# Designs tried in a protein design chat: VHH binders against q9y6x5. Part 427

Target 1, 379 residues: q9y6x5
Amino acid sequence: LPPKLLLVSFDGFRADYLKNYEFPHLQNFIKEGVLVEHVKNVFITKTFPNHYSIVTGLYEESHGIVANSMYDAVTKKHFSDSNDKDPFWWNEAVPIWVTNQLQENRSSAAAMWPGTDVPIHDTISSYFMNYNSSVSFEERLNNITMWLNNSNPPVTFATLYWEEPDASGHKYGPEDKENMSRVLKKIDDLIGDLVQRLKMLGLWENLNVIITSDHGMTQCSQDRLINLDSCIDHSYYTLIDLSPVAAILPKINRTEVYNKLKNCSPHMNVYLKEDIPNRFYYQHNDRIQPIILVADEGWTIVLNESSQKLGDHGYDNSLPSMHPFLAAHGPAFHKGYKHSTINIVDIYPMMCHILGLKPHPNNGTFGHTKCLLVDQWCI
Below, E stands for the ipSAE of ESMFold2; O stands for the ipSAE of OpenDDE; V2 stands for 0.75 times the mean of E and O plus 0.25 times the DockQ between their complexes.

## First folded at step 19 (VHH)

Design hc30 (framework vhh_8dlx_2; at its last look DockQ between E and O 0.89; V2 from the best seeds 0.70)
Fold by ESMFold2, look of step 19:
Structure hc30 (fold): chain B 379 residues (1-379), chain A 118 residues (1-118)
Amino acid sequence: as target 1 above (379 residues)
Amino acid sequence: EVQLVESGGGVVQPGRSLRLSCAASGFTVSSNWMSWVRQAPGKGLEWIGDIYYGGSRFYNPSLKSLVTISRDDSTNTLYLQMNSLRAEDTAIYYCAKGKDFEIAFDIWGKGTLVTVSS
């Protein structure tokens, strides 16, 4: 039988939630498999970019999904959460579900992973759900397990996406112990549902399952606002994205816009595109605007308005608060092994190895993940 | 003392609906995976459906349009709603508690008899 992999994301699951809250079902999953305590994600630490980095192994500048809100200077096109289905945005890379379907007679299935309802390189996931945040976890789980169990040709790569704990992390903030305990308990119960269903269908022993996330969450406050309107008139630029990484398209001389912004706040770094730190790997794409503003952890850039969010992400990817975890179980993985850190781009070549796929050129390093795998010598 | 007690069975006419209850004591229904199973005269056990830890539900495909499983945390009770009852639905109906991390059941109720006849 060909090797099979289910990739699961719980959006916004900060790595240290595992240490600070109780997860009986997830901890049992980890005990029987592997844990990576911190996954260093890509800058900017936003949902669309990091989900695409997981499945392509590429930095954002290389795969072209550089933010949740984008502008392409060459084509004059705009991308947003409500306008994300044009394959133009996604076609700068080949995600693993496309590669999986195009090699041999294989199928891919998707329950709402970003991009899986888009025909990327004229190829859409063999089985998929159109994205709709109102669809319950029960419905997503039912569809994905039905496809894993009943498809011809067999589904060998499947994805499942859930919006929590990201949505609640924004609403309450990660420091709200009472509300986050309730939210995280629900997520642990849903992981229990996933594992129980896979066992009941006879899939558990021969399916590789990765449970991971795209980013973490940091606490915000009404005391930590950066008022952009106090530093620059809105008529001098077009705002492509606001917080915590603002993307600024100047309407006047770029140096003049930069000079108005550079001293706006001690809690914000202002970069000309050519001066963006090399460690971000966030420079070589036309969708990255001429000026970006990077707020310090927990600071919010606003346009002279209050902020309703109590938690946010998108900050510098060196911050531990931005890092998710990765857990995995299945025939490819050791049991009871813990690993300190990997890069989020390392997940792609590991998944290709598990599935017997030749990876496209990417930024991941297989050696970083080899200790997770039973077929590799680690020491 | 850990137990499950089914109720709500009896004689019902074809085409009617019936709701069965399963009262639990000694554990929390909503923190466990739970199941409904039935046994018709002269037949083996037939799985009806499950409700899992997070509330996800799965049904026997033959019964999916006819049954609904729910639970009530305030009364610690599992329910089976059955619609459009047929003579072939005559059976003893059991609820069961699943064993954590396994596919086995560790606690069964005594059952409640449902007879579908005119």
Scores: ipSAE 0.600, ipTM 0.864, lowest interface PAE 1.7, mean pLDDT 93
Fold by OpenDDE, look of step 19:
Structure hc30 (fold): chain B 379 residues (1-379), chain A 118 residues (1-118)
Amino acid sequence: as target 1 above (379 residues)
Amino acid sequence: EVQLVESGGGVVQPGRSLRLSCAASGFTVSSNWMSWVRQAPGKGLEWIGDIYYGGSRFYNPSLKSLVTISRDDSTNTLYLQMNSLRAEDTAIYYCAKGKDFEIAFDIWGKGTLVTVSS
């Protein structure tokens, strides 16, 4: 039987939540599997870009999902949470569920994972749910496990996505111990539900399961705001993305716009596209706007409006607060092994290995995950 | 000290609704996998549905439209709402506690009889 893999994402699960809160169900999961304590995600540290990096092994400049909000100057198309279904945005890369279906006579399944309800390279997941935030975890879990159990051709790769603890992190801030404790307990319980459901269906012993996240969360404050309106007239530019990384499309001379913004705040770095630091791997794509503003950790870029978020993400991907974790269990993984750090793009070649797929060219390094796998040498 | 006690059973007419209760003692319902099971006369045990740790609920497909499982944390009680009862729903209804991370039950109630008759 071909190996099976379920990839689960809890959006915005900051790595150090594992140290600061109790997760009895997740800890049991880890005890019988592996843990990567810190996953360095890709810049910018947003939901759509990082989820696509997980399943492509590519930096954002390479896979083309460079933000949650994008603009293409040639086609004049816009990408947003409410407008993400155009294959134009996704076709610059091949996600693993497409590879899984095209390389082998296998099926893929998806519950709300970004991009899974879009035909990419004229291929859509064999089983999928249209994104709807109102759909319960229960229903998503039920569909995923049903497809894993009863599909023909068999589902060998599945994705499951949940919006928490991200939504709550935004609302309460990650430092709100009372509210976040409640939220994280619920997340742990959902992990318990997942494990129990898999066992009940007889899937647990043979299924590889990865539980991870796309990014962390940092504490924001009304006292840490950067108001762009104080620095530049709104008529001089179009805002494509706002905070904490603003994408600026100048309506006047780029240099003039840059000069108006470069000293706007000591807590914000302003980059011309060609001057974006190489370490971000965020330059070589036309969807990246001519000017990028990067707020310091915990600072929020605003216009004339005050921010309502007490937590946010999207900051420098070297910040620990932006890092998620990865836990895994199944025949492919060791038991009781903990690893310090990997890059988020490393997950893709690992998943390809587990599934016996030939990976597309990617930025991941298979060597970084060898210690997690029972069939590899940990050197 | 550890026990489950079902209540709410009785004789009901077809088409009526009934809510069963399961009061737990010695453990917390909301922290455990809980299940409803029934046994009709001369038949084996039939699984009705589950409620898991996080509140996820799964039902027997044959009964899904007719049953709802819920719990009250404040009273440590499990519930089974049944609608549009039929004669074939006549059975002893049991609540049970599942073992953590196992496919087994470790605690059972004594059951409550539901008779659907005109």
Scores: ipSAE 0.683, ipTM 0.880, lowest interface PAE 0.6, mean pLDDT 95
ESMFold2 (binder alone), look of step 19: mean pLDDT 83; pTM 0.834

Design hc31 (framework vhh_8dlx_2; at its last look DockQ between E and O 0.92; V2 from the best seeds 0.73)
Fold by OpenDDE, look of step 19:
Formats: sequence, structure tokens, C-alpha cells
Structure hc31 (fold): chain B 379 residues (1-379), chain A 118 residues (1-118)
Amino acid sequence: as target 1 above (379 residues)
Amino acid sequence: EVQLVESGGGVVQPGRSLRLSCAASGFTVSSNWMSWVRQAPGKGLEWIGDIYYGGSRFYNPSLKSLVTISRDDSTNTLYLQMNSLRAEDTAIYYCAKGKDWEIAFDIWGKGTLVTVSS
């Protein structure tokens, strides 16, 4: 039987939640599988970019999804969560589900994973759901497991996406123990539901399952705001993305705009595009705007409007609060093994290995995940 | 101390609806995998449906359109709503608690008899 892989993402699951809250079902999952305690995600640490990095193995500058909100100056197109279905935005890379379907006797399935409801390189997942946040986890789980169980050609790669605990993290902030405990319990229960459903269908022993996330969450406050309107007139620039990484498109001379912003706040770094730190791998794409503002951890960039978010993400990808985790179970993985850290782009070559796919050129390092795999030597 | 008690069974006419209750003691229904199972006379056990830890519900495809499983956390009670009952739905109905991370049940009710007859 061809190997099968289910990739599950719980959006905004901060790595240290595992240390600070109880997850009976997830812990059982980990006990019988592997855990990577911290996954260093890509900059910026946002949903669309990082989910696409997971399935392409590429930095954002390479796969072209450089933010949740983007603007292309040549075509005058806009990208947002409400406008994300134009293949133009996704075609700079080849996600793994497309690669998988190009193989004989294989199909892919997807439940709400970013980009899966878009024809990329003229290929769309054999089974998919149009993104709809109102669709329950139950329905998503039911569809995914049904496709894994009954499809012909067989579904060998599937994705499952859920918006929590991200939404709640934004609403309550990650430090709200009362509310986040409730939310995280529900997440753990959903993991239990997933495992139980797989067992009930007889899929559990032969299916490789990865549970991960795209980013963490940091605590924000009304006391930590950076108001751009206090530094520069709104008529001098177009805002493409706001917080915590603002993308600025100058309407006047770039240097003048830069000079107005460079000292706006001691809690914000201002970069010309060519001066963005190399470690971010966030420079070599036309979709990255001429000026980037990066707020310090926990600071929010605002205009003359109040922020309602008590938690946010998108900050420096070296911050632990931005890091998710990775857990995995299945015939490809060891049992009871824990690993400290990998890069989020490392997941792609690992998944390709598990599925027997030739990876496209990517930024991942297969060597970083060898210790997780039963067929590899651990260095 | 740990038990399940089914109620709501009885004699009903075909086409009628019936709601069964399962009161749990000694554990929390909302924190567990719960199931409804029935046994018709002379037949084996038939799975009706599940409600999982997070509230996900799955049904026997043959019964899906006729049954709904729910729970009330405040009363720690599991429910089975049955509609359009038929003679073939005559059975003892059991609620059961699933064993955590196993395909087994560790707690069963004594069952409640449902008889569908004219």
C-alpha cells in the first residue's frame, strides 16, 4: 500500500501551550509518536505565508505568499483573506498536494488548508472544500476521513485546517489562562475526535499523521501601541499590511517616507526593502513593499483607530512566542521520541520522503528531521 | 458509583418519535466518547452513533436520517432522538461510554426497551 499522510494544522498553536496547559489526547498522540517542541517558522509569522511554507519548503520570498495582505504593483492586484483565490498569487511555487497528484494512482484531499481551493499550476486537489469558516471541525474531519478511506485513486495526502486556537488567541490574548484553558481543552478534544475517528475507520495504524501549526501568539496591550499617524501623513503612503509588520507603499519619495518613519517609535524597526535583515529571507520578491515596519514583540502598529486584539502574531520568527510545535504519529515515525527544534521549511522534504515524492527545490533540510523517521539514521 | 441509566423507552406506534435519555454518574459525559447501541430480538448489537470528546457526531449510515445524538452538559445526560420509528427499530437501546483511546466500551447502561407496534 502506498504511504499516506494527513497534515493537520491548528492555527496559532503556540509551542509553549504544551508546557502550560494539559492536553491528554495530544499527549497520548505524542507518546505513541514524536514531538518537535519548537518549530521555527518563516518571517513574517502569518497564516497564509507559513502554511504555504509548510507545503512548499520555501521561504516567503521564494513561494510568493509574503503576507496575508499583498499588493502587486504591476498588475494592481490585491491579495487578502477575502480575496485569495487568484492563482496568480500561488503559482510561484508548487505545493506538495499538486506534486502528489502528478503521480500515478494518487490523489490529494484538503479541508480548508490555505491555497487548497485554488487551481495552482492548473491543478486543484482532487477532493477539497471551499474555504468557509462556518464549517464545523466535525464536517471537515468527516470529509477528510471519508476521502482517506474510500477514494479511488486513493488519497495519499490530505490536509486538515482549523482556525483555533488563533482566533481565541487574538480575542483573549495568550495570557488569559481562564479563557485559553477552555479553548485549548476544546482543541485537545478535537484531537481526540480525530484519533478516535481514524481508529474507528481502521486508518490509524497505517496513516501517518502530522499535527502542527503555523505560528504562535504573543500578548498585546492597549498600552503598547505605535500610531503611524503621529509620524506621517496618511496621504504620503498606501498601507498594504498593518501589524505587526507593516508594508508601506510610498506615494511620495521613498526616502522622505522612510525618514518620517525611521524614528517613529523605539519599539519599531524600519527597513528599506534592500536593508531587510538577511536572516528573514524576506527581500527577494516584488510583492514585498519598498518599506517594511517591524514592531517589537507585543507592540501593535495602529492608525487612528483602536486595536481590539489582545493577542497577535507576525513578529520576528526568532521569538519563541511565534513558534508552533510539530507532533507526528504513524509507521514512518518513531515512538516516544522528542526533538528540540526544526525549521518549518524542513517539514516539506520530510513529507516528500514519507510519500516517496521527489521534492521541488526547497529551503528545507531533510537532515533536520531524520531522527523522527524510523527508516533513517539519527545523527 | 460509575453508571449509565437509560430511560424513555416504551411502546410507540410506527411513525412516531421518541427521545431516549442516558444519565451518567461518576464521570462527565462531555469529556468522553459516548455511544448508542441497540440490540433487536434475535440479532446482534448494532451501532447507532457516537458523540466524541469535542462534540463531533457520527452515525450509522443506515440510521443517520432518523437519529440525532446530543448531550446536556449541565445535567450530564446523553440523548438519542429517534424519528419516524419502524417496527424494525424495536430493540433494547444501550448507551455506553467509550474506553479512552481504545475501540471498546468500559461502561454500559442496562438498556431501555423500545417497542414499535401498531
Scores: ipSAE 0.682, ipTM 0.872, lowest interface PAE 0.6, mean pLDDT 95
Fold by ESMFold2, look of step 19:
Formats: sequence, structure tokens, C-alpha cells
Structure hc31 (fold): chain B 379 residues (1-379), chain A 118 residues (1-118)
Amino acid sequence: as target 1 above (379 residues)
Amino acid sequence: EVQLVESGGGVVQPGRSLRLSCAASGFTVSSNWMSWVRQAPGKGLEWIGDIYYGGSRFYNPSLKSLVTISRDDSTNTLYLQMNSLRAEDTAIYYCAKGKDWEIAFDIWGKGTLVTVSS
């Protein structure tokens, strides 16, 4: 029978938390499996884009979820956290759960991974929870393990999403060791719950489990603000997204808007779309706006002088503070192996290999993950 | 030393509720996965439910609507709340400490008797 895979994301889990905080349960998980110390994610380093990159293997320009806030000039549609269910936004790619459940004798299950409650290419996850941040980890875990254990056709691919440590990282900042220690201890305990439950149900030995994240978190400050209203009147542009990468749709001559912004702050880079650095792979989609503003690490673009955020993400994906980790355990993975780095887009072809699925065209490189897998020759 | 002591048992009328306590010493309840198990007269052991490291709870499906497990760090105590008690709930109730990352238990309480008598 085909192998099974559970993909877990703890949102905003910065890779170096593993070095700076204690994780007894996660360390036991890693000890019996594999660790990738740093995963280089996609620019922009935001939640929706990076979660979709994991499950499609595509850069944002190719999968079409280019930010958490988007505008499509042709259809006049807007995308946001509260307006994310239109398949139009998601249909530029095929996520792994769709490919998986269209195979004979397979189904997919989801506990709140972004996009799993949307009928992408007329296909919604076979078992899913409508997104609701108030649903406890206990209930998410109960549903996902029930579906893994009690479904016909069997669930062979499952996902589980949790909002921490992202929510607390925004609230306290990653440098608040006292509060973040408490938050991260709770997350480690939830990883313990996951593993213990899988053992109790007899799933642990034959289920492949990936624990990863979409991005990290950097410290912000009231002393590191970029006041956009000081540089340009709001009537000259439409603001599609604000911080730390602002997406600017000019209402007047584009060159004039650019010129008003380019010297606005020494802590912000301003790009015309055609001048966005090639290393971002962030140019070739109509949802990417004509001008973007990229704040330096730890700087916040505001229209108001105050900010509620003590931590944020979305910065340049070369920054170590933006990088998550990946840990994995199961019959497909080596035991006690540590790997330095992969690209987040490499996760998709690896998952397809584990599940025996033919990957769609993607930007990942299977060779980057071969050393994690027991059935592959490591270079 | 390391031990578990159950309390709160006794005689209770059908339809009422009862809360059992399990006081732990020599280890921290919230750092372990913990379980409640019962044994009715002349019967085998019956699993009631577990509470895990992060507070996730799982129950025997036949008892799920009737029981709630909780714990309190300040008193290092595990609790079992039982509602709508029935005569068949008459049993000795045990708490147990699970071994880390294993199915097995390494510490059992001595049990507390609950008698549901109409």
C-alpha cells in the first residue's frame, strides 16, 4: 500500500530558535530522524506565499500567491486574510493534496493549512477543517489523526497548521527571551503531544512526518519606522500591501511616484518591477505591482507613527532571521542525520517522491534532498 | 518519593457528578503524559483517557461525553471529572504516569473506589 505523509507547520518558527531555546521533544524527534538546519524560503517571506510554495514547489511568481495582500488589475479582485477563498487566486498551481487525492484509492486530509478549504481546480481536500484560528491544537490533532486512522479510501497525505510561534513572535519580538521561552516550551510540548498520539494509534512506525515552518521573525522597534506619508501624498498611489514589502500601484506617472519614494529612507530599497533583483524570482506575475518598497531588516513601513508590532517577517529571503527549519521522521528518512540547508521549493519534489506521485513542473531540485532519504544515493 | 495518590472516591447516586484527584510527588504532572484507567468488579482494566504534555486530551469513545481530564500545576494534581454517573461506572479508578515517548506506564496510583448506588 502507498506510503503516508503528514506535513506540519508551526508558523513563524525561526531556524535559530533551535540553538537559542530548549526543545526536548523536538530534539528527540530529530534524534530519531533528520534535521535541515536552515530552509531558504521564497521572497516575500510571508505566510500565504511560503505555505503555497511548500506544497507546489514553485516560486511566488509562478504559483500566483505573491503576498498576503494582492490585487489583480484585470479582474479588479482583492485578496487578503479575510478574502482568500476565491479559487481564482490559487488556480495558477496544483498543490500536492489535489494531485494526491485524484489518484486511485487515495484521499487527503487537512487541519487548516492555507488553501486546503478552497476548491482549487474544482478539488478541495477530501477531509478538511474550515479555517478558524480559535480551534485548539487538540481539536486539530484529534481530527487529523482520526482521518489518518479511519478513512476509506485511506488518507495518504495530511497537513496540520498551527499559528504559533508567529502570533507571539509579532507580539513580543524574537529577542524577548522570557516570553518566547514560555511560548516555545508550549510548542515543544505540542510536538510531544503529536508524537505521543501517533504512537498510541499505531501510526508512528509507518507514517512519514515533516515538521517545518514558512518563515522566521525579526525584532522590530518604535525607533525603526519609515513614515511613508512623509515622502508621498496618499492620493498619488493605491496601497496594495504595506510592510515590510510595500506594493504600490501608481495613480499618477510611475516615474514621478518612484522619484518621490526612492530617497524616502536610507533603510528602504525602492524597485520598479523590472528592476527587482533576479535572485528574488519575483517579477513575472501580473499580481506583482509596478513599484515595491523593501524595508531593511527590523524596519517597519507605516502610515502612522506608532506600531503594535515588536516582531515581523516578510523581509529579504537571504536574511537568516527569515529562514525556518525542517525536521522529519519516518520510514522514508534516515535516523540521526543533519543537513545544512535546502530551498523551500525543494520540499515539494521530495514529498512527491515519498508518496509516489509524479510532480508537476516546479522550481525544486530533488537532488538537494536526496541525503535525507533512505532509498537514495547521497552524493 | 515518586508516587501517585488518588482521592475523591466514595458512594454517589446515579445521575450525579464526581471529581477525582490524583496528587503526584517526585515528578511534575505537566511534564508527562498521564492517564486515567478503571476496573469494575470482576472486569478487566478499562482505559478512560489521557492528557499529554501540551494538554491535548483523548478519551475512550464510550466515555467521551461523560468525562473530562484536567491538571493543575500549582498543586501538581491530575483530575478526572465524571458526569451523569451510572451504576456501571462503579469501579476502582487509577491514575498512571506514562513513560516518555512510549505506550507503557511506569507509575500507578493505588486507586480510589467509586460506588454508584441507587
Scores: ipSAE 0.650, ipTM 0.883, lowest interface PAE 1.5, mean pLDDT 93
ESMFold2 (binder alone), look of step 19: mean pLDDT 83; pTM 0.828

Design hc32 (framework vhh_8dlx_2; at its last look DockQ between E and O 0.95; V2 from the best seeds 0.75)
Fold by ESMFold2, look of step 19:
Structure hc32 (fold): chain B 379 residues (1-379), chain A 118 residues (1-118)
Amino acid sequence: as target 1 above (379 residues)
Amino acid sequence: EVQLVESGGGVVQPGRSLRLSCAASGFTVSSNWMSWVRQAPGKGLEWIGDIYYGGSRFYNPSLKSLVTISRDDSTNTLYLQMNSLRAEDTAIYYCAKGKDYEIGFDIWGKGTLVTVSS
């Protein structure tokens, strides 16, 4: 029986939703497995960077997906949510599904995890869905379970991605208990669907399942806006990414652009690239622009005076509101164990251990996750 | 008392469509995974399909193009839409409540007869 692992992400699932809302299906999953109550993610706390950090064990500066919007000055290439297929962006690291399927008698499957529809190092996931947000959870679940159940060589590593609660968190804000209760109940029901389907197909007993997320969500407001046009003429720079971490490419003298921005708002930190705090591990990549602006929690950087978002993420990764959780179940995991915290980069070496893969050089620490695993001595 | 009551069966012409209903009492349909099963004369039980907690649906591959399962939370009712009916679709149709996190069913309806005949 080769070891098998399904990695599931529900985007934007803030860790404290678990204590503030009801999750009967997820709590049943946790009861028979493990919970990590808080996962400290990587800066910036955005979707593409953190999903790639999970599967590479690397900080963003090291894997090269440094934001959801990027510009590379040498190649003049642009990356965005709608322009993410060029392998150039992804090739600075080797994600676990590539390493997995290069092993004898193994394949990898993916239901829309970021990067899985890209040929990274000339290798695309063995079975995958092209990203399309209109595809239902039902169809994603059907495809991933079909591949896990009936593929040759067997699928030993699979991923499944869902856009909620991130989309609703942006729309309503995490403090809207009425709307978020409905959204989170739906997600809990989908977790129930996942578990029930795995049992129906006879996969449950021998499949390791990780349910996690990339980041949390914080409340925003129309009275917490930072209007860049009030501080600097937009002709002085090119805006690569806007909020809550703006990426600024100066069109004029860099020091002049910095000086115009540094006093723009007391609710925004302005960093020259060389001055970005070391604790962010966010400096040593050409895709990180010469100036970044980091808004305080709950503040929104805008070019005009309005914003439609009531929730956002991307802030300082020390903020509890930016942290997701991790739950896991399967033969590799203890049952009924809770752990307080790990780093998101620790997930990769743990997954490599479960799958019997040699990890690439990474920033994770296997020792941080040993207590989750039945085959490890937890001192 | 927990109960499932199927309705909407009867005699129908080949090639026609029919919608069966399953009214639930004593529990909430959307809080459970639910199933449709049928039994043709002289045959064993044949699974038609399931609808799960979050609305994910899975069907018997031989019937997938012919059937659709749905539910209505406001009436606590499960539905089976059947299209392009054939004589071999003549059966007693049952709805069933699944056991949480197990294979199998703990509550069955009494069934409704569908006869496909000219």
Scores: ipSAE 0.658, ipTM 0.887, lowest interface PAE 1.5, mean pLDDT 94
Fold by OpenDDE, look of step 19:
Structure hc32 (fold): chain B 379 residues (1-379), chain A 118 residues (1-118)
Amino acid sequence: as target 1 above (379 residues)
Amino acid sequence: EVQLVESGGGVVQPGRSLRLSCAASGFTVSSNWMSWVRQAPGKGLEWIGDIYYGGSRFYNPSLKSLVTISRDDSTNTLYLQMNSLRAEDTAIYYCAKGKDYEIGFDIWGKGTLVTVSS
């Protein structure tokens, strides 16, 4: 039988939540599997870009999903949470579920994972749900496990996505112990639900399961705001993305716009596109705007409006607060092994290995995950 | 100290609805996955449905349209709502606590009898 893999994402699950809160179900999952304590995600540390990096192994400049909000100057198209269904945005890369379905006697399933309800390279997941935030975890879990259990051709790769603890992190801030404890308990319970359901269906022993996230969450405050209106007239530019990484499309001379913004705040770095630090791997794509503003950790870029978020993400990907974790269980993984750090792009070649798929060219390093796998040498 | 106590059973006419209660003591219902099971006369145990830690519910496909499982955390009580009862629904209904991360149950109620008769 071909190996099977379920990839689960809890959006915005900050790595150090594991240290600061109790997760009896997740800890049990980890005890019988592996844990990567810190996953260095890609810049910018946003939902759509990082989820696509997980399933492509590519930096954002390479797979083309460079933000949750994008603009293409040539086609004049816009990308946003409410407008993400155009294959134009996704076709610069091949996600793993497409690769999987190109194999004989294999199919893919998806429950709300970003990009899974879009035909990419004229291929859509054999089983999928249209994204709807109102759909319960229960329903998503029911569908994904049903497809894993009863499909023909068999589902060998499946994705499951949930919006928490991200939504709550934004609302309460990650440092709100009372509210976040409640939210994280619920998340842990949902992990319990997942494991229990898999056991009840007899899938648990043979299914590889990865539980991870796309990014963390940092504490924000009304006292840490950067108001762009104080630095530049709104008529001089178009805002493509706002905070904590603003994408600026100048309506006047780029240099003039840059000069107006470069000293706007000591807590914000302003980059011309060609001067974006190499470590971000965020330069070589036309969808990246001519000027990028990067707020310091915990600072929020605003216009004439106050921010309502007490937590946010999207900051420098070297910040620990932006890092998620990865846990895994199944025949492919060791039991009781913990690893310190990997890059988020490393997940793709690992998943390809587990599934016996030839990976597309990617930025991941298979060597970084060898210690997690029972069939590899850990040197 | 650890126990489950079912209530709400009795004689009902066909087509009627009935809600069973299961009061737990000595442990927290919301921290466990709970099940309803029934046994009709002369038949084996039949699984009705589960409610898991996070509130996910799964039902016997043959009964899904007729039953709803819920819980009240404040009263530590499990519920089974049954609609459109039939004669074949006559049984002793049990609530049970599932074993942690295993198949099976470690705590059972004594059961409550439901008789559907015209």
Scores: ipSAE 0.707, ipTM 0.886, lowest interface PAE 0.6, mean pLDDT 95
ESMFold2 (binder alone), look of step 19: mean pLDDT 84; pTM 0.844

